# VHH binders against Flagellar brake protein YcgR (ycgR): the designs that were tried, part 65

Target 1, 263 residues: Flagellar brake protein YcgR (ycgR), of Thauera aminoaromatica (c4kar8)
Amino acid sequence: MAELSTPSPASPAPLDGGRGDELEKFTLRGARQILQLLQDLITHRGLITAHTGGGHSFMTAVLKVDEERGRVVLDPSPDPQANRRALAAPRLTCVTQLDGIRIQFPLVGLGEGQDKGRPALFAPLPAEMLRLQRREFYRLQVPLAHELSCLLKAEDLARKPVEVSARVIDIGAGGVAVVVPTGAAEFVIGGTLPACRLALPDGEPIELDLEVRNLNRQTQRNGTEQLRVGLRFAALPRAADTRIQRYIFKTERALNAKARGGL
Below, E stands for the ipSAE of ESMFold2; O stands for the ipSAE of OpenDDE; V2 stands for 0.75 times the mean of E and O plus 0.25 times the DockQ between their complexes.

## First folded at step 4 (VHH)

Design A3 (from p1s with Y107W; framework vhh_7pa5_2; at its last look DockQ between E and O 0.40; V2 from the best seeds 0.00; counts 0 for: grease 26 > 24.2)
Fold by ESMFold2-Fast, scan of step 4:
Structure A3 (fold): chain B 263 residues (1-263), chain A 121 residues (1-121)
Amino acid sequence: as target 1 above (263 residues)
Amino acid sequence: QVQLVESGGGMVQPGGSLRLSCAASGFTFSSYAMSWVRRAPGKGPEWVSTISDSGGSTSYADSVKGRFTISRDNAKNTLYLQMNSLKPEDTALYYCAKDYYDEWGSWFDYWGQGTQVTVSS
């Protein structure tokens, strides 16, 4: 009687689980589009990270698309244990980049064999592939000097309301990652935190709803534990979106200028 | 635009040494972990080493532990790989790769064209 494990921070979110409607405009479902994108990954020699679950992953690449048999052929890992984990996994989540665009797709029914005398992994063609432009996935690492914070409206273990001021460590068009002391609040992946307040350096705090997407416990050098929480913006108003993007752009420009002045 | 440009590859005898460099531009280099990845002839990609954003933590593939050292100079936006005691099995195209970690997991969002390392007698 064990509960299903939640995805670790190293494991991608499911493509069609709860986010399907939001990601639909970025999702390719046409067979011809999927074949063309896979061929582009071959042409550009895309480095693919394949997540096998339990925080495990390995590097691969698409060797070939077998359109007649409806399958992809992948390079196996040089690590036999990584290949064994991949073959035992119910699903692989593959993530790569093509011309600055994030590409993500699932593979189910992985098998092993040979292609042209070389060891290879085989899987049916994915039914869907996700393409995200930079603005949808880019994350700015927030300078510590900015003291960026988000006031979280959360619940404790007894489901009583608590407010937690969390330090923002990264921010993008789609969300923020924050750190909180362990035990400050209870977070559930997929749970919504209503009416949180994001404080940017310029102007009034932005009130927004946040969805919990991932959790990671970290131990600091002094032995204290922190919880890193990945949070997605729910229904972000246009004015708030504009302010967040301006902060990201302005900060990135300033950091790039400062870095170039260092030598 | 993000660019990663590798250099320092070449031909070397077994037991020799090479130092690879990667010049990064178009992003805040000091804010991201960086990795070296290689592709040997007729093989798939193999992760070699990763260094944290500050340089305070490093990790290595078992095949290169004790022989390779990853380092970075955040003031110069440059990543390095010092390769000692080179073996024929180290022959590969070596890529500099930018680590990216988001709500969907860890992956490489950019890599360079690679620099060729050939170890032969």
Scores: ipSAE 0.556, ipTM 0.848, lowest interface PAE 1.9, mean pLDDT 83
Fold by ESMFold2, look of step 5:
Structure A3 (fold): chain B 263 residues (1-263), chain A 121 residues (1-121)
Amino acid sequence: as target 1 above (263 residues)
Amino acid sequence: QVQLVESGGGMVQPGGSLRLSCAASGFTFSSYAMSWVRRAPGKGPEWVSTISDSGGSTSYADSVKGRFTISRDNAKNTLYLQMNSLKPEDTALYYCAKDYYDEWGSWFDYWGQGTQVTVSS
């Protein structure tokens, strides 16, 4: 099966990247809880993706917590360029999982050194760590048969209004990803699309504001070029959130039933 | 319950070959890109290779290009890594990892226990 996937680098989102108040309830700030969570990542040998900005990242792991000095010790990358980017970055956004829970934390003031004679990266303990349950980070891959769509109220190159009906390919608590024909509208990372309409199978379309978070140009199986647009919900009304969560729950249950009964 | 089970590791002489497999269950395998990640003794994790959800696009770390081939069989929910021309520096625990891409970028939301590959003479 021939298919091309040519993703553009996603813009890394720091903690509270446009959802600040919504994420607060999932944020740990107690020093003892942070130390324990970092120790759990060591014990479970968590694979960490460390984002350095500009779409760059590298793999790392927490090697140890130096509680006496108040710092974490990370494995350096085998790629020296990745280490240079990490040391130059004002902030390292670390993402991993523990027991199905998404763990995210910032590291600032990253330095290079040695730990017991081996190269290592060092940073002060993070002041906060974000713990997101599966339902809070999960992006449901929308079955093609559902034909979910989102009407985007966007702009063309001359900043004139244009409406684009986009197919929704995934949906979660924080946003959607859609595909549109290349050139259908101009999308700018960080740009806001007001009063878009998300069509779920149940009820009237949901009116919501969307923020463009990433863009990825893709080639479909038939050779057609399309643009994958990652969109964040801005100020999502509670009723809309409830409808989205209901759709995700029902669809996931249906997919799980098919997978279970398909043997 | 997402589960990824690696197999096919073992001891091999330099220049030899091994084929790793990863059996996936508990999710729609064909909807996700998949990766191999390895951990060598005394070193941090290293990304090895990624394959798109359909299998139509692949990518490799420079250290393994031309020697390793990633593939998948979506009908059998299985990921593979064919490793040829193995070198002592390929000695590592190899993990099968489920790619996840969201508004914060790419990361791995699940991985297996790993299968040990040892290349020594």
Scores: ipSAE 0.638, ipTM 0.886, lowest interface PAE 1.3, mean pLDDT 84
Fold by OpenDDE, look of step 5:
Structure A3 (fold): chain B 263 residues (1-263), chain A 121 residues (1-121)
Amino acid sequence: as target 1 above (263 residues)
Amino acid sequence: QVQLVESGGGMVQPGGSLRLSCAASGFTFSSYAMSWVRRAPGKGPEWVSTISDSGGSTSYADSVKGRFTISRDNAKNTLYLQMNSLKPEDTALYYCAKDYYDEWGSWFDYWGQGTQVTVSS
């Protein structure tokens, strides 16, 4: 009877494709710090998006921090289905911001109950909270008008080679995130897509190898399902790197100028 | 710094109308989808509506569909919510929220302080 090793729940892929050590600098683990940050979220009426997995999420807020019981109290969703998903999820990934800093924290052991006669969700205090300053993990959100695309050389479920044109939604020094139609190809985390082509506005497409780092099926609010694929530049020629950096810089500058009313 | 400032809230009778505005600054407004979210007393936050960056696509919660209209003026960096046929159940603090998309999915990376809408007879 071969003990089917239950695949260890895939540790949420580090937000950045390999800077695990750098993330530790931004991770709060102190109980007092965590409590304070949660209290700050209450004070500032922070809107939290809680991800339940499978591309589903709901909005919540911290109602109370119960230090005595070591738990956080959250608003339930007005959608009963969302609450059911939340309660069934082994882990919630909560995302919010405070003072322009992205905050992310896990909640495990979610339960439902009443707080002061109102329906509420309860969870043990998070063991850690990640505070990410945008500057350090900056990925350029690609303007839709730029229509960046990446031709992915992938395989379908039958392992037949397929080419998928994917829209690039964000780009950084280390990789791109793309959106593909659901079912367009089969992607495996850790797999390499060889000889892909990244199209930039400034010239010929860049040929490069891409490593699949993240897969996220997302259901948009309009009901459309998309697959977001996080891709790392596995082998990037220096010239290509320079072009990518130039594009990012130029685009950021343009966006900033526009934001200042200069365009 | 990103700023979102809501206005246009107030008290209105059932069946009445309000128009909310959100002034956006500190980012390229025309490059992001924008949303309205509301929080009623004693309830969790509720998504109300989203409009695409260009304004070409809109979506609504079922609870407001047919009554609310989201729009935007990118030249003025302003988001709007026209609310018609208001109901007591629409009483809430309404937030303008900036949509963000990352590896986890869609969330709001910025929102305003909110504008209070009260529907009462």
Scores: ipSAE 0.819, ipTM 0.937, lowest interface PAE 0.6, mean pLDDT 88
ESMFold2 (binder alone), look of step 5: mean pLDDT 81; pTM 0.817

Design A31 (from p1c with S54E; framework vhh_7pa5_2; at its last look DockQ between E and O 0.41; V2 from the best seeds 0.00; counts 0 for: pae E 4.2 > 2)
Fold by OpenDDE, look of step 5:
Structure A31 (fold): chain B 263 residues (1-263), chain A 121 residues (1-121)
Amino acid sequence: as target 1 above (263 residues)
Amino acid sequence: QVQLVESGGGMVQPGGSLRLSCAASGFTFSDYAMSWVRRAPGKGPEWVSTISGEGGSTSYADSVKGRFTISRDNAKNTLYLQMNSLKPEDTALYYCAKDYYDEWGSYFDYWGQGTQVTVSS
């Protein structure tokens, strides 16, 4: 049986995806809400893709919610290797949908056993479940080959204006994440970067104002430190929005085609 | 809104054949790979087959290889599964599923209610 493999070896990002407070409103943490949503997945026969890391995933479903023991019961994969990977994984990232809303939740502490005489996987109830409407919060991982960039108008530590060309690593309807060299500029969360320029492949750069929403220092495997900056579109003209949406859509189509053996 | 509606299921004897159909709406059908997934009683979901958006690439689970054929008509927004040489172990609820890829990898973002296939003497 073919395990669902991702074309990218990238592990699924954390639920927060560096989007900070914006995801909080879409995150369920209430025990009752989580239980209800899991029950709904049972009722609707939800197909769940469980990611084990390393580009591996398997299909599962919620069989039962055991409230007394505080655990969820899942179908194991028909592939023994997938189950071994799942059990060895420190965390599963489960992805599904219900009523057109994408649902994502982590499972930790996976074990195997039997439920009513059949093999099953067991995990503690998820601590949180993320419900995302695709249109609002989807972030496309930008292919490196596209070489999207954003010219940031920022200030250095001396408050001198500087222009920094930043690589765009992801893009959505609401903003972009970029990487900049450490020390290239000073960024303040909540600060506005005016008159920046986002370069898309399809034409002239888009001028836009960006608000700094997140800062994350990352050390690459090679030891190089980079600053990831999450930026919100502060004011986006309709024409610019349309172009961004078109780019996202086109790129998604291409990625999906490629992922399934299409070029 | 994306909708997937399966049909063509039924009861058949071992060695028999069925053809499943899935009517798709609410999205550009040709832009996405489509899959069949099945769930047998007391078993977890099992991937059966996938076809690329344009129909140029197909894949099958080993359990159905040589017996099942996935196809699509993009003009009709319809996915098909021709099932030949059916076996009792093929008894399951068969789902049409829309493939999707994002930063999290590949998964099914939509599926239908399923159509029941029962292979019994």
Scores: ipSAE 0.655, ipTM 0.867, lowest interface PAE 0.8, mean pLDDT 87
Fold by ESMFold2, look of step 5:
Structure A31 (fold): chain B 263 residues (1-263), chain A 121 residues (1-121)
Amino acid sequence: as target 1 above (263 residues)
Amino acid sequence: QVQLVESGGGMVQPGGSLRLSCAASGFTFSDYAMSWVRRAPGKGPEWVSTISGEGGSTSYADSVKGRFTISRDNAKNTLYLQMNSLKPEDTALYYCAKDYYDEWGSYFDYWGQGTQVTVSS
């Protein structure tokens, strides 16, 4: 029998363990912190996507924390097949977001039962919870079709001024990463590039100062060498910050709508 | 501060109709997709419908397709759900929700307090 239910459009993917070192600073392991965060989810009525593996997930919510028994209590799904998959799964990866804060936590040992006469799912309290500001961690991978560029006002090897048009490959709240041909300019980690121009798809380019944070030589698939330059925004005016956040927001919406069939 | 206030719920007989409204404030309404989510008594949340920020794309859960219509009026910052051919299983608290989207997926960022819909004879 074919499954008739349509998955929710709110199906955020878990951050995987392959990036565990990058996520450790955002991981809560203290029992009091975990209990408080779970209580915050209850208070704010957090809607949770619970992943069971094999591309399956279901929507749920934390009903309560049973501190005496060391358990979290979840809503069962209205879909009986989702509940069966959850009970059979070796772990659930629960993902939600509240006010720009991504929250992710594992549950193991899920069981079914009743809470105050109503069906519920139960699990031991998670041993860890990820809590991170998306703004502090997120980097939008810039679509090539947007042709985002940044005009860098840099210096050549002889310390003479040179302008380099660099393609922007990712952008976040705190900076950009760009690529340039090797030898186009000399970049020094910690160096400041004043009066650079970031070209977004709409409006005039944004004039801003950039600080070089990292450099990485890369070989393209065709064998050509390029330099990846990580750049931090210095002293960003509020109007410029707003335009950058708007670009990121609109591009995220467009990419996610396309991925979800035009939602 | 983001606020979402649902209204338009009530008691109705099977086969009846209701129109829910959600008044939005504290954000640029047209920049965000909006959704309806419901919670039936004793059950967890169930996504109902989503509409894009400009209103050009809609989607529906299978359980409501053909009976419910989501719409929005961006000049009035208001989201609507027209519910026709109501069934007892549509009885629930209905919440409107503000969506985010990113490469990690989409999320419900804020939701209202809900409006009760009760379908019974």
Scores: ipSAE 0.277, ipTM 0.698, lowest interface PAE 4.2, mean pLDDT 82
Fold by ESMFold2-Fast, scan of step 4:
Formats: structure tokens, sequence, C-alpha cells
Structure A31 (fold): chain B 263 residues (1-263), chain A 121 residues (1-121)
């Protein structure tokens, strides 16, 4: 027996890239709340990093919210190439903070024009915005002396399996950021790297599945040949979660002790 | 509680120099990359320069390369921007910004109130 699904209203992809219910409690979908939050970003002169895909980003800010036309108006980048990339991108992921709270929202259908004689970028109001307390996504910058590494199982540029030992530059309850040489492996946002091995100082490496969440090329700012890869823990056993949190806690305490000791 | 307080701005003639400072508190300063960002009237924010937490690497916007030098004193929790050969186009409010990177990418998680730099004859 076939059942017919009613047409669901068109909605943008989830802000989280598929984390589902985990971020639902932090997601704003009310039009009034979205308008108020955007207005708060204007009032507090929020610096917004707009990710245009492929590891590219530019800085912007909300100029105004046009409720009548259902649009947000953004400052263009002073870099014309960044503006061209933004206009060509199918989606921008905008990230900022307000009073220590992480704010993230998508923009789709970016256009360019003028607002009261000033160059401007325009986009429809986002249907949802993510508002996260910093504690939910706290990241420890890993000391170089710890030589923390993650063995990644990926593909090279020829689509052959490759194992890359990547240096972990930061770690949180939800994932790690690693650095790899440009061209060492091919990473696809949303792709899963199975059975990677995270080496913590105290004990056997932790085997875990990692999802590629973000790619940030250092070459965007200074011409370095290094890729930063943001990786989410796709599945994390309780024992592994406990070990990671213990490492974060111990390392933060040690770093705070060094700072207070004047080392 | 994180605080970033900029100082050292002012009025200067084209070709002049200024040194900006940013006093940081409420976090382990040496663990984070720090940036200078500026906003000119009628324009959006423009990234100017970044320095790594340990001070081992720096980067600059093409518009300031060769004229500006970013530095830090981790013992004093202070970020600096030495600005030489200033041009009228450098007129802006200059912000100290704390870099943050998480599993979804890089952004600035804190910035100061800014210090005004005006370059005019």
Amino acid sequence: as target 1 above (263 residues)
Amino acid sequence: QVQLVESGGGMVQPGGSLRLSCAASGFTFSDYAMSWVRRAPGKGPEWVSTISGEGGSTSYADSVKGRFTISRDNAKNTLYLQMNSLKPEDTALYYCAKDYYDEWGSYFDYWGQGTQVTVSS
C-alpha cells in the first residue's frame, strides 16, 4: 500500500549540517526572534565571518534589516574577489558572537546593489539562526609540546586511500581542528572519515569516526601551504568522551597554572 | 570575563606613524591568535593583520603589507600594531579581535570598542 506524503514547505538545510535534534534546542525559527537578533547584531556592531565554501571566507556586518522586503542588508568586502566568491556561492554560513554567545545562520540567494547610495549585499532573511553558549563549544588550544595527533583515513587527490597524521591544533567536546599540508588528502564537507585514531597522552589512541565540517585555507590570508580541517566526532563512546574531557580539563588547569606562575 | 581595550589612536598627517596597543584580560592570551580589524566610514569591516598565539607567524592584508607590523608581548597580555607611512585611506576605527576556531570554522569571538585613527592633512 502506497502512502502519499503531503508537500512539505520548502525549508533550508539544517544550520548544523545534519546534527538534527542535538542543536534544535538552540535554534531560533520565530520571525520576531530572528529580526530581533539581527537588530542586536547591528546595535553591537557585530563582526561577522561569512564562509563562502571551499575554505574561503570574508568579513561583513549587518547594515540593516528590511522587514518589508524580508531581506537582510550586509556590508560588502573591500576585496572584490571575496565579493565575487560570495555572490557565486550557493550558500553563506555566517558566524559571529553576541555577549559571548555564538551566533550562526545561513544566507541563500545573495545579490548586490546599493542601500542609500552605499554598496551593499542583500539576502532573504534566514529561516533559522543558531544561538549557542560558548561552554557548549569550548575549544582548548592544544599545546605544541603535547604533540597531539590524529591519524586520518582519507583519500588523496587521485581518490586512493591515504592515512595522514595530522597535528591537532584545538579540541573540544564536539570535535577537533587539525592542520595538514595542502594536497595531502582530499576533504569533502559533510564527508565521514571512518576509524580515525586520536592519540591522547595518557593511554591507547581513541578510534573514532570524524565528519568534515569545515575547511579553512591559511593561504587565504598569507600564502601558506596549510589546510585547517574542522572535524566533528560523529560517534563518541562514553569512555572516549570522558577521556577527551579529562584531557581538556587537565590541560586547561596546567596552562592556567603556568600563566599564574609567570613561566 | 574577556576584555580587549584598544588605545594609541589619534590624528596624524599622511606619511606619519602611530602605534596601537590592545590590553587583553580574562583568557590565556598566548593560547590564541590575535587580529587587527578596521572599519572606515561608509565601508564594511576589513581584516588588517593576524599574529599567532606564540608570535611565530604573522599575516597582513595587501593594503597594509610593508607598512604595518603586528607584534605581541605575552608577558604583558598586550597586542600591538605599528603603523608607518600612513595614508588617508587608513582612516578608520581599529579593533583588536580575538581569533577563535571551532569545528565549524574560524571567527572572532571577542573584539574591543576600537580606537580611532584619522589621517588627514
Scores: ipSAE 0.600, ipTM 0.870, lowest interface PAE 1.8, mean pLDDT 83
ESMFold2 (binder alone), look of step 5: mean pLDDT 82; pTM 0.829

Design A32 (from p1c with G56D; framework vhh_7pa5_2; at its last look DockQ between E and O 0.18; V2 from the best seeds 0.00; counts 0 for: pae E 2.8 > 2, placed apart)
Fold by OpenDDE, look of step 5:
Structure A32 (fold): chain B 263 residues (1-263), chain A 121 residues (1-121)
Amino acid sequence: as target 1 above (263 residues)
Amino acid sequence: QVQLVESGGGMVQPGGSLRLSCAASGFTFSDYAMSWVRRAPGKGPEWVSTISGSGDSTSYADSVKGRFTISRDNAKNTLYLQMNSLKPEDTALYYCAKDYYDEWGSYFDYWGQGTQVTVSS
């Protein structure tokens, strides 16, 4: 059986994806809500892709919700190797959908055992479940080969205007994440960067205002420090929105084709 | 809204054949790979086969290789699974599933209600 492998193993990002407050409204944390949603997955025979890390995943389903023991029971993979990976993983990232809404939730503390005489996987109930409508929060990881960039109009520490060319690492309908060299500019969460230019492959750069929504300092494996900046489209013309959506769609299509042995 | 509707399931004797169909709507069918997944009683979901959006690439689980053939008609927005030389162990609910890829990797973002295949003497 072919394990679902990803051509580009992206480590599962935390559920919060650095989107902070925006995702909170879509995150279920109530025990009752979580139980209900898991029960709904059972009722609807939800197919769950469980990511174990390293680009590996297996397909599972919720068999039972054990409220008394505070655990979820899952089908194991027919692939013993996948199960070993799952059990060795510090965390599973489970992805599915219900009623057209993408659902994501973590499972930690996975164990194996028997349920009604059959092999099963057990985990404590998830602490949170994220429900996302694709249109609003989907972020496309930009292929490096596309070399998307955003010219940021920012200020340095002296409040001197500076222009920083930033690589776009992900893009969605609502914004972009970019990487900038540390110290290239001073960014303030909630601050607006006016008249920035987003470069797409299909034509002239899009001029737009960007709002800083997140800042994350990252140290690369090579020891280089970079600043990841989450940016919201503050004012996006309709034509620009259309172009961005088109790019996302086209890229997703290509990625899907490639993932299945195409291109 | 994306909809996937499976059909063609039934009861068949060992060695028999069935052809499953899946009618797809609500998305550009040719833009996505499609898969068949099955779930047997008392077992977890099992991947069966995948076909690329264009139909030029196909893959099969070892358990069905040489017996099953996945195909698609993009003009009709329909996915097919020809199942030959059926075995009792092929008994399962068969799902049509839409493949999707994002930053998390590959998964199925939509699937149907399934069609029951029973192989029994």
Scores: ipSAE 0.665, ipTM 0.871, lowest interface PAE 0.8, mean pLDDT 87
Fold by ESMFold2, look of step 5:
Structure A32 (fold): chain B 263 residues (1-263), chain A 121 residues (1-121)
Amino acid sequence: as target 1 above (263 residues)
Amino acid sequence: QVQLVESGGGMVQPGGSLRLSCAASGFTFSDYAMSWVRRAPGKGPEWVSTISGSGDSTSYADSVKGRFTISRDNAKNTLYLQMNSLKPEDTALYYCAKDYYDEWGSYFDYWGQGTQVTVSS
């Protein structure tokens, strides 16, 4: 994963995205299971995205588990800025997927050093790891032709209200991801955007409150920077939930039919 | 079932060129960003380049910027990496990876077996 940079000083995202009681049944806390899962990541050469906060992340891998010292050894980033952010972060959120299972774990107390003469990052073994079957948390990739949009009621750098029309790139039961031009508004992870309006193809826009969960900067082909904003639905009314689920179901059915039809 | 199959690797001299391909199946290719990642002998993975699902947005690691060009053909479900001005430091196993973004962040959910690129005199 590319190193992404934003102006936001946002705190690192929580491990469970603020849905702790929903995810507890997928959380491993047993020391032996954690060690085995980390070893599985080594064996399968898992590609890990390590999120350092503020919309920044870097690619890494688990090099080894040092059971005697109770620590995990990671590849450093080739980008020195990413390594500095990782060492300064109170917590890394590491994410990957193996065989359809999403794996997420926190690392705290990250330090730097050497492993077999190569630079490496070290951290105590995580106290918990999440294992999520992907079908439990499906996200529909929104077809470009639908031009799904969300009007965000946010604030600019001067803390003045601003409305940003953002294109929705994915949608699921729990939220959406959108793209906006970099600098269009100030987004803070954990911040709430009240009374946003999600425009579905059928019917009136849905008014809903959104919570910022993640930020990822991207550079477009023409050199223009954009920000991918992950948004959770806060207090989603049942009627709005029904409309969103109906959109997802109808679109999934149409996409499956197109894939079978071929060209 | 998601499948990513890389091809186009080989041995070239410094300054040479190669074009890598990644054939994708089992998902709606145009809906997802795709990345090239490489693993040099004895090293961990290094991100090389990413292209958006539509192909409108690209990004590159500093070490390859200006020399490598990522592209995609959504009609053929194929990802490409044009590699010019190759250096011995580019020697690695190159593989494609599928990006996935959810409400908690981004990660790679699938990757291929890779194609070997060797740059030596």
Scores: ipSAE 0.404, ipTM 0.794, lowest interface PAE 2.8, mean pLDDT 82
Fold by ESMFold2-Fast, scan of step 4:
Structure A32 (fold): chain B 263 residues (1-263), chain A 121 residues (1-121)
Amino acid sequence: as target 1 above (263 residues)
Amino acid sequence: QVQLVESGGGMVQPGGSLRLSCAASGFTFSDYAMSWVRRAPGKGPEWVSTISGSGDSTSYADSVKGRFTISRDNAKNTLYLQMNSLKPEDTALYYCAKDYYDEWGSYFDYWGQGTQVTVSS
């Protein structure tokens, strides 16, 4: 088996990269809390993606927690290259989820050995674990009346720079879906669109980098063809993140009020 | 609530074929890449294959390349894995997994209970 492959693998950012102080309230540092969370991952047979740097990762799981030796025991990859890369890495960034909550923890000092005669990876217990609620499943359907748009900086088929004003059809914490006329630009899954501008109803446009996640062709009722593009927010600044979340919350609340009717 | 429900597993002889299905609900299926992951007895999880949200891009583990085909039907919110020329080494519990990519990299944020594939005489 090869190492875990995604359309556009990227090196993981450091845990404290750009948001250290803000992430502190989501960080577990108590030994008891860390042990309990690791045991929960064992109980739920959690699939863990371990990032080794350079865009490389492999799948693992926690086999057991050895409190006496102060270490965690992990499944090795069936790919020997992945294991060698992991052992050479100064740090693993392990990411998983439990009950929809993103869980991340570092492992430093990875070693190789055996557990009950089976190959295993060993590391000291992490000193910290991050628990971060993600709203990646919630997609606000953008009301047509809002005329929400995103100015995309892309390339045409001949690789010439083009700017395309795309209508935003849905928006979530992790990205937007937009529609563009067929042929307006060339999109490559995993490609980055730098310095795009998201126009919310209130305030200045938000400048942000977007990564192409998926592409779907759609035919409208009038026979017009459009391309739906799923775009991930890349390295979203805190102020931009706050404005987007506020728009989502405000709009959802207004739509719920309309649905309930009232006087 | 996000749900991923696998089906189509069973027992087959070496050289046989099986088609796995995964019914997805609770999220916008076409917005996410989907993967198949397997866990053989006494081994850790092994990534098998990934397909992009649109279905235009696919990737496979070297151990299954040329034998397995991943596909999806976005209108039905269903992921498939066509498994041909099955080998005893393919015996495993097969999971449907939802891919997620954020600023720290990719991971699986949901997976199903799995469907058992057993390849033996």
Scores: ipSAE 0.535, ipTM 0.845, lowest interface PAE 2.2, mean pLDDT 82
ESMFold2 (binder alone), look of step 5: mean pLDDT 82; pTM 0.826

